# Ledger of designs, part 2: VHH binders against von Willebrand factor A domain-containing protein 7 (VWA7)

Target 1, 194 residues: von Willebrand factor A domain-containing protein 7 (VWA7), of Bos taurus (Bovine) (q0v8j4r314to507)
Amino acid sequence: ASSLSFVLDTTGSMGEEINAAKIQARHIVEQRRGTPMEPTQYVLVPFHDPGFGPVFTTSDPDSFWQQLNEMHALGGGDEPEMCLSALELALLHTPPLSDIFVFTDASPKDAFLTNRVESLTQERRCRVTFLVTEDPSRAQGRARREVLSPLRFEPYEAVALASGGEVIFTEDQYIQDVAAIVGDSIADLVTLPL

## First folded at step 7 (VHH)

Design n1 (from m4 with Y100R)
Fold by ESMFold2, look of step 7:
Structure n1 (fold): chain B 194 residues (1-194), chain A 120 residues (1-120)
Amino acid sequence: as target 1 above (194 residues)
Amino acid sequence: QLQLVESGGGLVQPGGSLRLSCAASGFTFSDYAMAWVRQPHGKGLEYIAYISTGGGKTYYSDSVKGRFTISRDNAKNTLYLQMNSLKPEDTAMYYCAKERTSGWYRFDIKGQGTQVTVSS
């Protein structure tokens, strides 16, 4: 048995991503409630510019659902985010052999943590999957003369690879559908011994 | 204060070569990754090449890989783009761009660019 652990970007542009996390959580909790394979711990770590956390941990799926429902977009930050800091905090609070899911629409500003987070996923034997709602091939930034490199998501790809997970890119309007599909797979993963 | 000045563009026949230069001033050039981007007339920006601070890591878009080479001379504060086997599709305004914050892979265009035109 393992945890359901979420790292959730709470910037103002993340309304659909927050709903996708709720859908995924509902699928896993409902599918496994009352079975031997039910998650034993639930972890939630929000992040935004400039901060992250606090961590929320519970063994009660209803308490976890309530906390997730209280998540609200904080507004004003679709710049690079403190994603890896939040992920590190989640890893420190997640039982070994667990899956961690990250929802974000932006590349990280704390990429200097990449090697440390890679090592921590391996020490904790956790699998990290990213759901990202930005087109990695987009070159035009927010400002007229800003250019985005496709390399900006390499930190997420490196962490996912080191952990045995993946990075999934999708458009905002499709993330809830993608989360439902991943949620079906997560239910299988949570059920399997890791 | 902070400046990037592109040069070396011009008119060239298909199959030809050009070497672009980007002179940097007003910042510590060796502390920042650099990129080349281009903009065909009436179209959006295309990210084409990247080089790390020391030159040890490079990246090329599929459209230029194998034909273009990015390099830098940190002693001369200069970024280069060697362009070989040029095609009409390479016709564009070319800009060098400075990474805004190390490790973010977000770049700022500061110069006016240099025009490359590939035509018979």
Scores: ipSAE 0.615, ipTM 0.856, lowest interface PAE 1.0, mean pLDDT 84
Fold by ESMFold2 at other seeds, look of step 9:
Structure n1 (fold): chain B 194 residues (1-194), chain A 120 residues (1-120)
Amino acid sequence: as target 1 above (194 residues)
Amino acid sequence: QLQLVESGGGLVQPGGSLRLSCAASGFTFSDYAMAWVRQPHGKGLEYIAYISTGGGKTYYSDSVKGRFTISRDNAKNTLYLQMNSLKPEDTAMYYCAKERTSGWYRFDIKGQGTQVTVSS
């Protein structure tokens, strides 16, 4: 009853985050084909400022690929988004022992949900991995006199840690290659030495 | 109207100490997290320290941790930065910054800053 679940920020570059999700999903599905961990359910939750959702679920991988292919970036840049709300919704629709991948270029505006989401990942035994197309050390905001703190990503790091996943920071032009590498690493089966 | 006035900069030899102050007015100081940022001449902004509304949480960049201490006095509407073991690379214009929206960790510079120069 495992699921492959994606939480996608639709305010990023045209299609890059969506393509990264497709590449990662393909790698995971192919590596898990014929094993007990092959996904039987797919979950997709988009988010953008000011909202999130709706949730899309299916047991049909072709319907899932079609939904991803029809997803379009809405613009908006790197302003804070409702990422944790979208992740909570994904967790509520994701079976236990599943992987959830979050793709975003922005820090959350709903950080008050952090403890609740941490608890939910542990209750559901879901691993949450964030792929973030933003340099956490970037101090210059969009306005000349705006300054950004690396603390803005602490909620993602806390949720990832609680779930046994990680936060991976990369650049927009590299997210597809990074997603493929992460997908291969997570999809690997445990092998026992002979 | 909202004002942040930085002071306490100056010329200091390497290894020296300096204490910066930031006087706030025109808003309820205790409601906002505060930060110190700096800008070396001809370079971009560098985020260096953070303090929460009540002072219970602080954060420092790797470049200053162990040497600088941020503090605040909410009764006096004043933010401080104690800088010890100063190095030439600490030379910069220093600004205090006010968090725009609680919990977003995004800050606004409002003052003209205070210059710190560390030179032998």
Scores: ipSAE 0.628, ipTM 0.855, lowest interface PAE 0.9, mean pLDDT 84
Fold by ESMFold2 at other seeds, look of step 7:
Structure n1 (fold): chain B 194 residues (1-194), chain A 120 residues (1-120)
Amino acid sequence: as target 1 above (194 residues)
Amino acid sequence: QLQLVESGGGLVQPGGSLRLSCAASGFTFSDYAMAWVRQPHGKGLEYIAYISTGGGKTYYSDSVKGRFTISRDNAKNTLYLQMNSLKPEDTAMYYCAKERTSGWYRFDIKGQGTQVTVSS
């Protein structure tokens, strides 16, 4: 039984990411409705520093859509967030052979969970795809003397690789278009057990 | 009082070599990953090299890979950057930077830097 599972960063100007998740969900649900590939479960896990969760799970796509519509961006910026903690929670509630989509504008502060989350993606046989609205090559931090390493996204790349997914970097203005393209591509593919 | 003091810069001809040093004090140097960054005049910061706490993991940007070597001596609280095959494009102010929190890969510049100028 497949799931449509979203892990959403609610930090900063998350309106674009929330809209991208809605667009992707609509594409997948519409394309799979009435077929054997229709998701039987929907999972949503929000995160924002310092918190993450709670997990929301439903078998009703209308309830899932309503939960997404009620979400609103919180303040903040590109600060590190508890993304891997939220992803772990999503993995524990997502059926095998499912796709999990992570929407975030920041690198993780809980990178020590990387190996555990990698193992969990393989145990649960879930593919994890990250949509990240930050340029990984940006070296200038928010503070004048703060420097950002491109290695800051290595945890996401490791988890994606272990799961058979990918990390896609884009800008805020393109995230909705990218999410639609990713949603269409996933709808045409099957998830293989690993 | 946390301090990072860069030294070893200077004027060098293309193809030459320099070794930069960064003396650390006011914190336990061996507990923190370190990086070298540079800033050409009037340009933004460029992240160029990384080294883990024990020196077992290193990273280099494409612009310096194969020419520069980052190293550290934890007994002397010193970070190094060996720069070989220098090019005019390497002209910049060079800074060492200390990772703020382990595993975040976000670094703080604390010193005045050392100027490297590559010119005929």
Scores: ipSAE 0.605, ipTM 0.840, lowest interface PAE 1.0, mean pLDDT 84
Fold by ESMFold2, look of step 10:
Structure n1 (fold): chain B 194 residues (1-194), chain A 120 residues (1-120)
Amino acid sequence: as target 1 above (194 residues)
Amino acid sequence: QLQLVESGGGLVQPGGSLRLSCAASGFTFSDYAMAWVRQPHGKGLEYIAYISTGGGKTYYSDSVKGRFTISRDNAKNTLYLQMNSLKPEDTAMYYCAKERTSGWYRFDIKGQGTQVTVSS
């Protein structure tokens, strides 16, 4: 009746974020293996400009770990990505009353999906938590004349709020420690689904 | 040729008001969200205000909320910033910026800016 579901940004700067997802997944899988609290399904959806998916689902925690361990950062940087499209796909494959974790260093290019994803989190009764390695207050872009709006992360905040989850902003060097703390919270949530 | 030309800056006493203008040309102004940003001398960029394509959504940083008003006139291809209750900390070079791609909230500065100086 519960899932461990990950939505992973696979851009070139996401090496630490992908590794953090592996650590969190490994901890949960090993702690819950063979217990009544073991997740019944595992979902993984990668995204990368310009695409997202495919969805990977399994009931086998070892298969999930192996699929996750084979993920590698591709090219790119903190350019906008198809995060909400990937999240929608994950929601469609995640059982109710589950947690979905999103790992990214970029704002979405598909923000027009925000209302649809909000509705879907509520229909599926899923909590969505974002781990973001970008300072939302940073105004200076990559180029000297490029400016970044703090509004760029509003879609993530809206989805998190609608779902009862949160958006956690952290630095690259701390993402693995933050993922461990969040993983401890998901272990508690998986234990008490109702 | 895509252009943004800021104007309306100057020297103003604390508590005063100033209206900045940004004349746009070389693109369909009404298709793009716009922003005002500022840069105090020797400091980084500060994102201060945003307006959607039709003007229905606005945003202000905490440092200017309640004192500044962003507006646009799509018929005149012009963006405005009404600045009231000016403080010395508002002293900066002010730039308008055009959203690069709709919905991405990433903006490009194209002009030279207009200096605002708030001093006795």
Scores: ipSAE 0.618, ipTM 0.852, lowest interface PAE 1.0, mean pLDDT 84

Design n3 (from m4 with Y59W)
Fold by ESMFold2 at other seeds, look of step 9:
Structure n3 (fold): chain B 194 residues (1-194), chain A 120 residues (1-120)
Amino acid sequence: as target 1 above (194 residues)
Amino acid sequence: QLQLVESGGGLVQPGGSLRLSCAASGFTFSDYAMAWVRQPHGKGLEYIAYISTGGGKTWYSDSVKGRFTISRDNAKNTLYLQMNSLKPEDTAMYYCAKEYTSGWYRFDIKGQGTQVTVSS
């Protein structure tokens, strides 16, 4: 059995971005309903500061959509911190040979987990794709004196590479195009390349 | 109190060299990665160089790679930027920045900076 699994940043700092991510996630779910690519299980793990989870699992795509829609009410602190912790939890609850999608607008603070999560993606044979709604070249942080390195996304790149997935940086207005690319990537797992 | 003090800036001809220093106090310098950032007059911040806690990993933006060298002396609590082959577009206020404890590759500016002016 395969799964479609979502790891979602639900901090209060992601208000409109959270809504856009929910719309995109709903599109992915609806696109696959009733098709040969329809997953048999759906997994959702929110993360915020502090904390992550709980994990939500269902075999019903309508229940999955409903849970995603309710996520905008589950915000937490100001800055998301626990992305890799939430991803680890998702990997532990996702059947092997599944796709996991991570939605965030920030780099992780729990990057010390990077090697452990890399190993887990290989052990579970899951492909992890990150959709990041943050310009990686932006140097100005949220605070006036805060500076951001382009290197801050290396943990996501490392996990994606280890799993056979990717890190996709996008703006809110291009979220549907990113969803289409993700959909094509899942279809490409069916062995029909030239 | 945590403090970063930049120095070594000045006026230099194109093609010249300068060495910037950043004196750190009020924290355990060797526990933190450090960065150099610059701000040209009337423009935003540019992140230009990074060095890991022990100095084993460095990174440079394309705009300075091959010309600038970041280094640190953990015994002296001092960060350095050797700037060679300076160009007019390197004119900016230069700041050193300390990595936040829990914010991998997120950095904090604490000093007033040091001005580098490349002209003539």
Scores: ipSAE 0.453, ipTM 0.792, lowest interface PAE 1.6, mean pLDDT 81
Fold by ESMFold2, look of step 9:
Structure n3 (fold): chain B 194 residues (1-194), chain A 120 residues (1-120)
Amino acid sequence: as target 1 above (194 residues)
Amino acid sequence: QLQLVESGGGLVQPGGSLRLSCAASGFTFSDYAMAWVRQPHGKGLEYIAYISTGGGKTWYSDSVKGRFTISRDNAKNTLYLQMNSLKPEDTAMYYCAKEYTSGWYRFDIKGQGTQVTVSS
């Protein structure tokens, strides 16, 4: 509703997740400037392995843009990260009836938090949408003998379902375009009458 | 030290059945989830079945669901795959895999596999 809340994987190559969040934010702000639906709060929680946070909250869009511009892609692979921990922080700081957008290229390291995060989305009445740049059917891991299960993304799907959102899998080169489309659709559903 | 040895493959006609075994040693078998994966000649790996440490949770890919059954005997340190209603598309090298300690559904292949060929 009144917040743009982002949970950003900072380990993506070339800063794709950070750029997707910027594009989505610009689209929502452009659509809403000067209207009753203009975002009044911005929440940002980065994550990576082994850490997550800190949470950044502001009512000033210029401070939000500055914070995003100062973020750096840390690099690394497609290894699991602390996504659900970061999402928990975002939920605790996001106004009710808001949408939260999660950008990541990996499955969660902290899947034991799944039930807690599901409950929190319902208590806070927030919708969570995941944009994931990883093929869930990929069976070949990073090591020669490593195999990956499609079950590794079940935590994201459970949280999205519980919150009324979804999980969208896309390729690195398209995440920015997908984020723009998702941002338009979600803003319409949450903020503008159909 | 750690070993996974697959066996039970062979040549069968369409509609036939096979039971694959995977003998585990060098680790506490009951502490780890296990999986079966397969690789058709010249193609990528396909993750086909999963079983939890005690056997209470299983999962199957759509390609084998209803035809294959994964099971384990923790007292014998052995993983099984019962394959029924075999099709030519099931022709592949079959491997068992042990979940890493992480518990994130990542698995490790250590054996040579066992060949299953479904044909004439």
Scores: ipSAE 0.437, ipTM 0.776, lowest interface PAE 1.7, mean pLDDT 81

